# Ledger of designs, part 21: VH-VL binders against Rho GTPase-activating protein 7 (ROPGAP7)

Target 1, 201 residues: Rho GTPase-activating protein 7 (ROPGAP7), of Arabidopsis thaliana (Mouse-ear cress) (q8rwq4r167to367)
Amino acid sequence: LALEDIDGSPSFLEKALQFIEKYGTKIEGILRQSADVEEVERRVQEYEQGKTEFTFDEDPHVVGDCIKHVLRELPSSPVSASCCTALLEAYRIESKEARISSLRSAIAETFPEPNRRLLQRILKMMHTISSHSHENRMNPNAVAACMAPLLLRPLLAGECDLEDDFDGGEDNSAQLLAAANAANNAQAIITVLLEDYGSIF
Short names: E, the ipSAE of ESMFold2; O, the ipSAE of OpenDDE; V2, 0.75 times the mean of E and O plus 0.25 times the DockQ between their complexes.

## First folded at step 12 (VH-VL; framework fv_lecanemab)

Design r6 (from q6 with light chain Y28W; at its last look DockQ between E and O 0.72; V2 from the best seeds 0.00; counts 0 for: pae E 3.0 > 2)
Fold by ESMFold2, look of step 12:
Structure r6 (fold): chain C 201 residues (1-201), chain A 123 residues (1-123), chain B 112 residues (1-112)
Amino acid sequence: as target 1 above (201 residues)
Amino acid sequence: EVQLVESGGGLVQPGGSLRLSCSASGFTFSDYGMHWVRQAPGKGLEWVAYISSSGDTIYYGDTVKGRFTISRDNAKNSLFLQMSSLRAEDTAVYYCARGEWFGELYDYYMDVWGQGTTVTVSS
Amino acid sequence: DVVMTQSPLSLPVTPGAPASISCRSSQWLLHDNGYNYLEWYLQKPGQSPKLLIYLGSNRASGVPDRFSGSGSGTDFTLRISRVEAEDVGIYYCMQALQWPYTFGPGTKLEIK
């Protein structure tokens, strides 16, 4: 339902993704530059009240933040905790070819189809933006930095467990380091998915 | 030696026009976005405009939108601000500044500034 | 637009004493990528502005370590651990999260 309304027409999220794919590719800093929070909230409300189409003259930064707003408000993460763990395990493989193969397998074998479809759709928009980095300055690493926290929410929340990640201490410095590592891992995983999008999906 | 030098300031009557220039040297100008920032007499800083390294992305402050045009000529290492429909409130020192975009930092901070050129709009 | 405020607007300081300047934004400056897009600039008498701090807490090249930035979200602080005579000038915060970029009104630091 994230990508389609009940009647099968494109949802708000799908329309915003299409807008960014069409109008966002030449916008420097797209997905990094934020919009006025009240303007984003107003645009979401306008959609609910009947303004169902984005027009060419709308601010791409507002539309980009509408996408982020929807992702933040989803009742469950696009990638569940167990799926985050599977991606992290696959990512840690040293060989590039084996890593890509393992990521593909993890997505194919552990993701429920609706979650896989949603992730793939969002990554398609991100891939399109990062493919125009000479114009918009948003290479795969930059796009991943801005979007990964919204896609891999369980990883950032510390809900992904690995056998070699035991840290039972109450040390505040250990907690800060774990949070920084989670953010770095989330960004790195999404970067690989973007750079090898065609091979993985 | 990285350097920015503004020119083209002067005295103009309300409703008039003026073109400011900024000459860059000591770095690859076409790799950097550029800003204009102004400071009215006895007042604080006000951001005026930005243009990306390619020239394809442009933003203006609310007080100048529709009246000012930022542009650049990368072959001549030059940044410009065409000012039209000038008002007394546009009286200020105008600085050009180099913006830096770092992929890892994702920031446009202004790391190099010129010495400024003075625009006075007076009857 | 994001409105930036600063406190105090005038800051007389005894040489060698610490100083703090507060900056507040009307909107949240912490981006999803984990960075606060808040910068500090110093304009010394008769000079153009110079970058001091970027991304809330990182010192620009050549800035002494007695300068530090802290805070997150809407509330930020610039601290000078030991004020020196060369620190006299006007300190501005600026948000770089969204266009148009906006400065605070400035804090004039003077030796008393």
Scores: ipSAE 0.466, ipTM 0.801, lowest interface PAE 3.0, mean pLDDT 88
Fold by OpenDDE, look of step 12:
Structure r6 (fold): chain C 201 residues (1-201), chain A 123 residues (1-123), chain B 112 residues (1-112)
Amino acid sequence: as target 1 above (201 residues)
Amino acid sequence: EVQLVESGGGLVQPGGSLRLSCSASGFTFSDYGMHWVRQAPGKGLEWVAYISSSGDTIYYGDTVKGRFTISRDNAKNSLFLQMSSLRAEDTAVYYCARGEWFGELYDYYMDVWGQGTTVTVSS
Amino acid sequence: DVVMTQSPLSLPVTPGAPASISCRSSQWLLHDNGYNYLEWYLQKPGQSPKLLIYLGSNRASGVPDRFSGSGSGTDFTLRISRVEAEDVGIYYCMQALQWPYTFGPGTKLEIK
């Protein structure tokens, strides 16, 4: 599991998530502002070398990017293509109550338990951050924009059957539009999951 | 009209101190982060410092870190740059600029600049 | 720190001709959110800098459509379709992805 090491202790990812929840909430632009790539790499290496605790004096942007790094390096997407499709279908429901119910069902019924746990845990952090938007300027939409591509990889990769797949030919413009739509949908889905976090989880 | 006006520039000796001010008008100052950017004579632009809308988040360029202090008074629509231990290389026109909005609006980068105030550090 | 470079540093242009300025970053400026955090500024002679382009390709308010920004990742381009006399000045790219923000060295556009 991405959140626990073999011995059951919190993983690098979990510790980073905890750090951001504790020290990242007041940081303007948290998860949006990037750190130096070398600093992120160094910090990952330091962890591997035994620096397994994040201290209060660490740069939240570095720790945030460590989270992103881990998510990018996962061998499989936190959310599978089938799960992305289910989320998209649920999201398209017009009634808010029905949408929330459908999203809840999609997450409960289509997600393997480890993936569900991982998604929920990351969303928890994201929800915490977005709840402090008055301080950090990262509302649910902004946080979703930063993290959705890392969570819903198949959707952005075009691996999900989007009914609106404009069979637009090999035209670069059509592909760009499709990519933009996918990104927008991903952001929108994650935004709803954050806004209605308590009702869905 | 949205406007930024810098003041406080002047001649100062090396090792001296100077305080710059930037007065904002025509917009809700407290909603925006603010920047200082400087330009040495005949040189390019150099970012100096940033302060968030609340003042809780501050960043400095490496060349001024430990010597300069950025601050703001939202009640007075004012931005400040306290400069200490001034060096000849600090000689520049100093601009204040309205900063980025990290919300859904991405068009609030450094879209408003003052006319600048000149700081000359010379013996 | 992210190092920004520009080419050319000097750009003499005939009025009415197109112009192109390149900007490169030492680090990837494309965020996961899909935006490139690159800005273009113009400083006309004796004036303060003015924002031209934000997020790599978006024109700031009041910026003529003859200006366009393109590129992604580490390579960016500012294009002027038809240079006018009023376009004379120094153009700067700036990265806003990470602190500290860093400017390119500037490109001086002059009329031949």
Scores: ipSAE 0.833, ipTM 0.922, lowest interface PAE 0.6, mean pLDDT 93
ESMFold2 (binder alone), look of step 12: mean pLDDT 93; pTM 0.949

## First folded at step 13 (VH-VL; framework fv_lecanemab)

Design s1 (from n3 with light chain Y35W; at its last look DockQ between E and O 0.70; V2 from the best seeds 0.00; counts 0 for: pae E 4.1 > 2)
Fold by OpenDDE, look of step 13:
Structure s1 (fold): chain C 201 residues (1-201), chain A 123 residues (1-123), chain B 112 residues (1-112)
Amino acid sequence: as target 1 above (201 residues)
Amino acid sequence: EVQLVESGGGLVQPGGSLRLSCSASGFTFSDYGMHWVRQAPGKGLEWVAYISSSGSTIYYGDTVKGRFTISRDNAKNSLFLQMSSLRAEDTAVYYCARGEWFGELYDYYMDVWGQGTTVTVSS
Amino acid sequence: DVVMTQSPLSLPVTPGAPASISCRSSQYLLHDNGWNYLEWYLQKPGQSPKLLIYLGSNRASGVPDRFSGSGSGTDFTLRISRVEAEDVGIYYCMQALQWPYTFGPGTKLEIK
């Protein structure tokens, strides 16, 4: 999908991920701090114009936002609604070991291969960043907060058939609460995937 | 009590240099990023510089880049601003402020301020 | 750089009346994490600035409940339900989404 170009070479996304893994680990607030939108757009254009390598002197926040930009511009969510549901169900398991096993199974069995690869690759970067939280102050929860909305879009959009009887009363307050819960669940799921990354992948 | 105290302000000629200090007390200084913010006479606030808790990450406002250097000594609970090539437009009260924890998304950005120190650049 | 604007720049208010200050940013301040990285500061006469609101709508410690922050994206509002004499000063909005941080020009609140 988004990790390789047609010729099999690393895509813009992959190169950006590599850059962040190499140069982003020591940057305080990496993935949290945003860059100027114009700078991000400019960098994307420069890439299209032939500047296809990220150099060490580039702003990590710009490169980070390039990653986010690519994810936002994907025609479909990296994680489908059905996959989000599977992850949510797995996450709700109380036993840690059983939860890990269920998450592993959900990822292995419900994800199409391109989507699974994409998720794993992004989580790898996120895990790398969070493992350096002593330097960059971005723990798994913080990283998850920044990236979960980009990965689990259907969950945040309310597209997942959550059997939870949220009697969708027409009350704006109920919708807001539901949205908040969805966001929290998304963050929590991604947090667990990062904290137990080695056991899941 | 959490406190920040700025010092080192004074009168300087254009092109001169000055070093400001900020002394922190009442909290674990080494855990917090720190900011300098300035205010020209009768004007609004302008962000000047940031330094992370470890000092590894530094950012400057565009107007001071290449001329000002932010640094810190965590052992002495001190923040510094070395100013060089000073200009008339650098005349301001300079505040130090305690900054955000990036890993804690809900933390305050500038929740503690000093009383400020005055820098006047004039011929 | 993100350009911040405020309106009005001068706000005379009768004690006990409500007040509202608008802040606009040239860039969306809503992060993917769902938070708006906008802060409000108050500088009372002869004092240092004080944090009022962080992340768009969260009241800082010790800030009275008559203060509230709202808005999202590029448009934000600080509201004072009932203005008191102690609320006199200059109010600044600031974006903390990206470096460099940038302040609005300030709104001077005065008592009529």
Scores: ipSAE 0.673, ipTM 0.881, lowest interface PAE 0.8, mean pLDDT 93
Fold by ESMFold2, look of step 13:
Structure s1 (fold): chain C 201 residues (1-201), chain A 123 residues (1-123), chain B 112 residues (1-112)
Amino acid sequence: as target 1 above (201 residues)
Amino acid sequence: EVQLVESGGGLVQPGGSLRLSCSASGFTFSDYGMHWVRQAPGKGLEWVAYISSSGSTIYYGDTVKGRFTISRDNAKNSLFLQMSSLRAEDTAVYYCARGEWFGELYDYYMDVWGQGTTVTVSS
Amino acid sequence: DVVMTQSPLSLPVTPGAPASISCRSSQYLLHDNGWNYLEWYLQKPGQSPKLLIYLGSNRASGVPDRFSGSGSGTDFTLRISRVEAEDVGIYYCMQALQWPYTFGPGTKLEIK
């Protein structure tokens, strides 16, 4: 489980999520504004060397990028290819009420419990940030744009398309359109999950 | 007409202090983040500092951190740069610039600039 | 900090000819959201800088069509399809991905 160490104590990821929920809500551009890559790598290394707690005076942008670093390094995507397909099918329902109901059902019924809990936990942090957008300027669309590529990796990789793919090796234009469409769908799915968080979770 | 006017530049000895001001008009000052950018004689642009619209978020360039303080007074439509421990390398024209948050693109860019005020640090 | 470089540093151009200015970043400027956080500014002689291009390729309001930005990641180009006398000045790239924001050294465009 990505949220707990072997002994049941909070993991690095869980501690970073808690930090952002407590200290990130008033930080303009949180999750969008990047930290220096070398600083983030150094902070991750410091954790591995025994600095296992975030202090209140740490730079929230560094902590936010630590969250992204951990998500990139997970051995499997937070949302599997079949789960991405279920979310995409649910998202494409035109009726808002049916869409929300289908998204809720897809998450509750098709996700393995560890993956559902991980997704819900990350979305909780993102929802908390986006609920303070008047202070931090990060509305649901902005937060989703920054995080969706890390959460829905199979969708970005073309591993859960609902339609037949164009021949990407022969038609570069069709390949670029498919990649752009996948990125837009990933952002749109996460945006709906954030905007209707209480109804879905 | 959106306008920014800097003032407070002058000649200062090394180790001295100086306070720059920027007066804003023609827009709702409290809705915008603000920047200072400087340009040494014959040199390029160097970003100096940023302050958010409320004043709660502040960042500095590496060369000025610890010596300069950016602040604002939204009631007076004014931006300030308090400079201390001045060095010869701080000799420059100092510009204030308005930051535009373009939410759909999630970017700040400097869309309106003042005409600059000159700071000279010399013995 | 992100180091920005530009080439060439001086660019004399015949009126009406095309021009290109290169900008290189020490770190990738392509954000997870798909945008390159790279801006171009022009400082005409005796004037304050003016925004030309934001997010790598988007023209600011009032900027003529002959200006275009391209590139991604670490390599970016500003092109002027047909240089006019009013284009004289120093062109700077700047990254807006992370604090502190950093400028390139500038490219001085001159009419021959």
Scores: ipSAE 0.312, ipTM 0.737, lowest interface PAE 4.1, mean pLDDT 87
ESMFold2 (binder alone), look of step 13: mean pLDDT 94; pTM 0.960

Design s2 (from n3 with light chain G34Y; at its last look DockQ between E and O 0.55; V2 from the best seeds 0.00; counts 0 for: pae O 7.1 > 2)
Fold by ESMFold2, look of step 13:
Structure s2 (fold): chain C 201 residues (1-201), chain A 123 residues (1-123), chain B 112 residues (1-112)
Amino acid sequence: as target 1 above (201 residues)
Amino acid sequence: EVQLVESGGGLVQPGGSLRLSCSASGFTFSDYGMHWVRQAPGKGLEWVAYISSSGSTIYYGDTVKGRFTISRDNAKNSLFLQMSSLRAEDTAVYYCARGEWFGELYDYYMDVWGQGTTVTVSS
Amino acid sequence: DVVMTQSPLSLPVTPGAPASISCRSSQYLLHDNYYNYLEWYLQKPGQSPKLLIYLGSNRASGVPDRFSGSGSGTDFTLRISRVEAEDVGIYYCMQALQWPYTFGPGTKLEIK
């Protein structure tokens, strides 16, 4: 549903993803470089008033930030808290082959179909970008760093913590360390999903 | 032994043109994006332009867009800034700087700078 | 474009004392709640600028640990815990979030 409007046509998000897949692959720093906030806000408003088609001459950095804006504004995270927990558990498996198999199983068995479809679609765009890293300088780690906080929000919010590393809420140093660890885990999980996209999906 | 050396500065009349060069040595020039940064006498730094390692991606500062052209010749390890329609406010020391992309930290920062070449736009 | 400001513009410091320089941006530099795309450069007298800090808080190679960067979003601080004579120069912040990149006006640090 996030990928389709009520009438079954491609949503703004789907069209923006297609734009980045076609025009963003050769743009150095795509998804890392931000656009002007006012320009992104204007473009989002234009789609709300009926301009949902992108033209070839639009700034890819604006379109990339439109994708992030839509993901940020979704009523629920693309990956729910329980799904984040399943991914984190699967990721911690030491064997690479078993880890990939467990990630595939967690996604197939734990994710509701709409969430699985959305995650897979966003990861497809990210995989396409990272496959052109020679031109755009965005390898899987770089793309994951820029996108993982939007995809795995519950993990960043501490809702998937399997241990009590976060319970020192009045200790600013402990909170910063816990946030850094969660961010590192989120990036690492998404990096594996990108590097082994075909095997996992 | 990584080094950048600018040249081509001088005195020019308003409305005139100059071409600055930056010669690179001690590293694989074609692997790096490159910047021009300028500093007017007694003033702060102003970012001027960027060109990607392949030359396919180019950005300019607002004050020079439409008047300056950045280019590179990777076979000659050379970066250029063609300046036209020069104004008094373009008077500055012009630095070239090597851009570095750190995949683990995802930043474009200028890790190596030249010593600069002086451009004076005056009567 | 992102406007960068700094305070103070001139900072005389007694040798051995701490120093603190503020930088403010007109737009948030914390992209997607993850990285602060802010850099600090030092230009010593008669020299080209040199990178000190990137991503808000990371020291460049060879930078002494008496230099530290902090802050987030729109407000950033460069701190020198114990100023030495070699620290004299002009300190610039720069945003690397969006093109065109922009510098702050600079802070001149002087020994009293």
Scores: ipSAE 0.267, ipTM 0.726, lowest interface PAE 4.9, mean pLDDT 86
Fold by OpenDDE, look of step 13:
Structure s2 (fold): chain C 201 residues (1-201), chain A 123 residues (1-123), chain B 112 residues (1-112)
Amino acid sequence: as target 1 above (201 residues)
Amino acid sequence: EVQLVESGGGLVQPGGSLRLSCSASGFTFSDYGMHWVRQAPGKGLEWVAYISSSGSTIYYGDTVKGRFTISRDNAKNSLFLQMSSLRAEDTAVYYCARGEWFGELYDYYMDVWGQGTTVTVSS
Amino acid sequence: DVVMTQSPLSLPVTPGAPASISCRSSQYLLHDNYYNYLEWYLQKPGQSPKLLIYLGSNRASGVPDRFSGSGSGTDFTLRISRVEAEDVGIYYCMQALQWPYTFGPGTKLEIK
């Protein structure tokens, strides 16, 4: 979907991902720290104007935010509500081995191919970044915290049929709690996907 | 006890220079980003500068860019602010504050502040 | 730069009454992730600022539960369920979404 242009060439997103994999691994707080929005917008415009290659001297935080920008601007979530539900169900399995197996199956069986490819590609970048946590201080949890909301939007939006639907009464407190739980679950799911990346993909 | 103590404030003429220090104790200084924040007399808070735990990432407020330099010595648990080309509008109490902790779930922002050191720029 | 605004700028409150302070940002503070990059600070008279709320709704360590932060995107609110004399001071919101960090102008809470 978003990884290749119409002509089959790497998309803006793909190029940005490659850049981060190459130059972002040693950057402290990569994907965590936001760049100036104007700089990000400028870079997006420059790309549209023909600056289609990221050079080594570019600000990794700007490029990282370009990735986030693209993901936010997708017309639909990279991970659908049904896929989010499947991931959540898999994650809730107590046995580590069974959980990994279930996550693998969920991704393989419930994801449309374009979405699966997109998720895997982004997770690959995230895994690469997190594997260099000794340099960039971005462990799997930290990376997940930054990226999970962009990937699992339906989960955070409360669009997933969770058996534990807290009949959140009209109480603002209940809604906030539900949102927090959803965020935590999203982060936890992505964290596991990163920690067990080699076993899942 | 977690503590930050600023020093180096004083009276300086316009165009002069001053170096502020912040001494940290009670925590692993090298694990935290650090900030300088200032407050002009009777005014609100203004963020001045940030330096990451390793010192590899630095940011400045627009009003101090090119004039101020933030640095740190992790071995000495010290944060510094070298100020040059000082202006009257730089007159303020300067606070050092412990910043965010990268790589953790907990976003520690400015959760620890010093008592501040006063800088007065006047002819 | 992200511009922060607050209302009201002055807030006289009767002890025991609730209080509410609004903060607005010129930019959505939720755009990068699910967490709102908004902090609330209290500066009591003659003291250094103290962190009250981080990431929009999380109370800092030692902050009483009578303080609560809410909101998302561009509109945020700090609430005090029951104002006490010790709550007197200037409250600042700050965005930490992007550099440079920027503070609101502050809200002065006073006891009537």
Scores: ipSAE 0.017, ipTM 0.598, lowest interface PAE 7.1, mean pLDDT 89
ESMFold2 (binder alone), look of step 13: mean pLDDT 91; pTM 0.941

Design s3 (from n3 with light chain Q98R; at its last look DockQ between E and O 0.75; V2 from the best seeds 0.00; counts 0 for: pae E 2.5 > 2)
Fold by OpenDDE, look of step 13:
Structure s3 (fold): chain C 201 residues (1-201), chain A 123 residues (1-123), chain B 112 residues (1-112)
Amino acid sequence: as target 1 above (201 residues)
Amino acid sequence: EVQLVESGGGLVQPGGSLRLSCSASGFTFSDYGMHWVRQAPGKGLEWVAYISSSGSTIYYGDTVKGRFTISRDNAKNSLFLQMSSLRAEDTAVYYCARGEWFGELYDYYMDVWGQGTTVTVSS
Amino acid sequence: DVVMTQSPLSLPVTPGAPASISCRSSQYLLHDNGYNYLEWYLQKPGQSPKLLIYLGSNRASGVPDRFSGSGSGTDFTLRISRVEAEDVGIYYCMQALRWPYTFGPGTKLEIK
């Protein structure tokens, strides 16, 4: 889907991911810090105009925001509502081994192939970044906080059937709490996927 | 007690150079990024520079890029600002501040400030 | 660079009255993680700046509960529920989402 162009060459997203894996690992606050909006827009335009390679001298935060931009602009969430639900159910398993197994199964059985591939590829980058937390200070939880909202959109939007636990009282306070819980769950899910990346993928 | 103490300020002619120091105590200096912030007389605050805990990441304000160099010595709990090609508009009180804690969502920004050191650039 | 603005620039307040300061950014300060990377600082006369609010709405350690930060995106507000004499000084907002960090021009709070 978003990782290869029509001719089979690496897409803008893939190239940006590769760049971050290569040059972003030592950058403190990578994926947390944002670039100037205009610079990101300019870089996207430059790519469309034929500047299709990221060079070592480029601002990692710009490239990082390009990744985020692409993910935000996807017509559908990288992870569907049903997939989010499956991940959430798997995550709620208390036993670590059983949870890992369930997450693995959820990803393997519920994800369409293009979406699974996309998720895995992005998580690979995220895992790479988080593995260098001693240099960049972006541990798995921090990386998850930055990226989970972009990956698990339906969960944050309350589109997942797990509504039963939230007595959706009409109270604004209840809605805010629900949103916060959803965000926390999304972050937690992604954190686990990163912490146990080698066992899941 | 957590403390930052700036030094090295003084009177310098335009085009001159000056090195500021900031001494940290009461906390693990090497765990924190550090900032320089300045304030011209009667004016507001202006961010000047940042250096990460390891020194591997550095950022400068546009007005000082190419002229100022931020550095640190973690063994000496010291932050430095080497200023060159000084201009009248560089006249200010310079503050060092304990920087942002990267990582989890709980971020510390400039939560500790020194008392500042005065730099005057005048002919 | 992100341009920060504040209003008003001068704020005379009667002791015990509430106060409100507005801060605007030229670019959104809301991160995907759901937090706004905006700080409020207070510089009292003859003193160094002090952190009041971080991440838009969190009070720094030792900051009284009469101070509150709100807003999202590009519009932010610092509120003081009951102004005290010790609150006199210049209030600055600062964005910490994008390099370079940038301050607002400051709002001078004075007692009438």
Scores: ipSAE 0.874, ipTM 0.930, lowest interface PAE 0.5, mean pLDDT 94
Fold by ESMFold2, look of step 13:
Structure s3 (fold): chain C 201 residues (1-201), chain A 123 residues (1-123), chain B 112 residues (1-112)
Amino acid sequence: as target 1 above (201 residues)
Amino acid sequence: EVQLVESGGGLVQPGGSLRLSCSASGFTFSDYGMHWVRQAPGKGLEWVAYISSSGSTIYYGDTVKGRFTISRDNAKNSLFLQMSSLRAEDTAVYYCARGEWFGELYDYYMDVWGQGTTVTVSS
Amino acid sequence: DVVMTQSPLSLPVTPGAPASISCRSSQYLLHDNGYNYLEWYLQKPGQSPKLLIYLGSNRASGVPDRFSGSGSGTDFTLRISRVEAEDVGIYYCMQALRWPYTFGPGTKLEIK
């Protein structure tokens, strides 16, 4: 659904992902550098008005921000709250081998197929970018920092984070610390998925 | 110690060309992106150009796009700015600056600057 | 392009007093990764610019504790808790999120 239009042809998101895979690998700071907000809005409007193909001469930072725009605007997160919980539980396993196996199982067995397809497709683009870090300077941790908040929105919103049983307060400091921990966990989960991509997918 | 030294400034007539150089020492030059920044007499700072560590990614400020070419030679620890179609408004001190990359915070901030070289475009 | 503005453009300060410089961006500088890509630079008289603050609030190496950066999104502030004579110069904000990078017009800090 997110990757295909009604007629089965590639969606705007899928076309943008393909563009970044083809032309983004040599672009320093791809996914970290942002484009002019008005240019991104214009490009989205141009698609809606019939410019449905990206050309090789388009600015990769604009296309990267189009991907982020679509992900922000999805009515539901690419990874649901229950799926975020499964990933977080798998990630917390200390043994590297057991952690990778548990992450693979969570994705393969607990994700609805549309969500699994979407996550895997976005991660494929991210893995391609991070595999060229010698040129684009975007290693797995850097790519994950830029994308994880868009993929694991329920984790950032506190919808799947397990509260410490000892935390009974609602003060602002506790909320800020929990949000920072959630962001760190989201980044760490996506980093592992990228570093061990071949083993997980 | 980290050092950047600009050279190649001088007096040139409008429409002329000039090539600026920046020599780097005290760090692994090929690990860093590099910037040019200029300052016209009595005016503020203007960002001019950026080149990535490999040379594959290049950006220009709007006022110089199409007239200036940034380049680098990593084997010689050197950064260049080829300036053409020069105008009186290009009169400035030109600084080279090192762009920090992959620090803990993923920023391109300019942490080391040269002393600058002066370009004067005058009839 | 992102337009950066600063206020005031000239800032006379009594020695030992606090000072604040405002910077505004025409576009949002908070990235999805949670960082504000705004920098502050100081150019002392007769010197090259020097980095003071990066990512909105982080002091560069060797910058005294009396300097601090704050703000988010489009509005940012540089504060000096007690101005010293060595702080005179021109302070520039710059956005480092969107090519081309752009500086503010500068704020000249002077001792009264």
Scores: ipSAE 0.534, ipTM 0.814, lowest interface PAE 2.5, mean pLDDT 88
ESMFold2 (binder alone), look of step 13: mean pLDDT 92; pTM 0.944

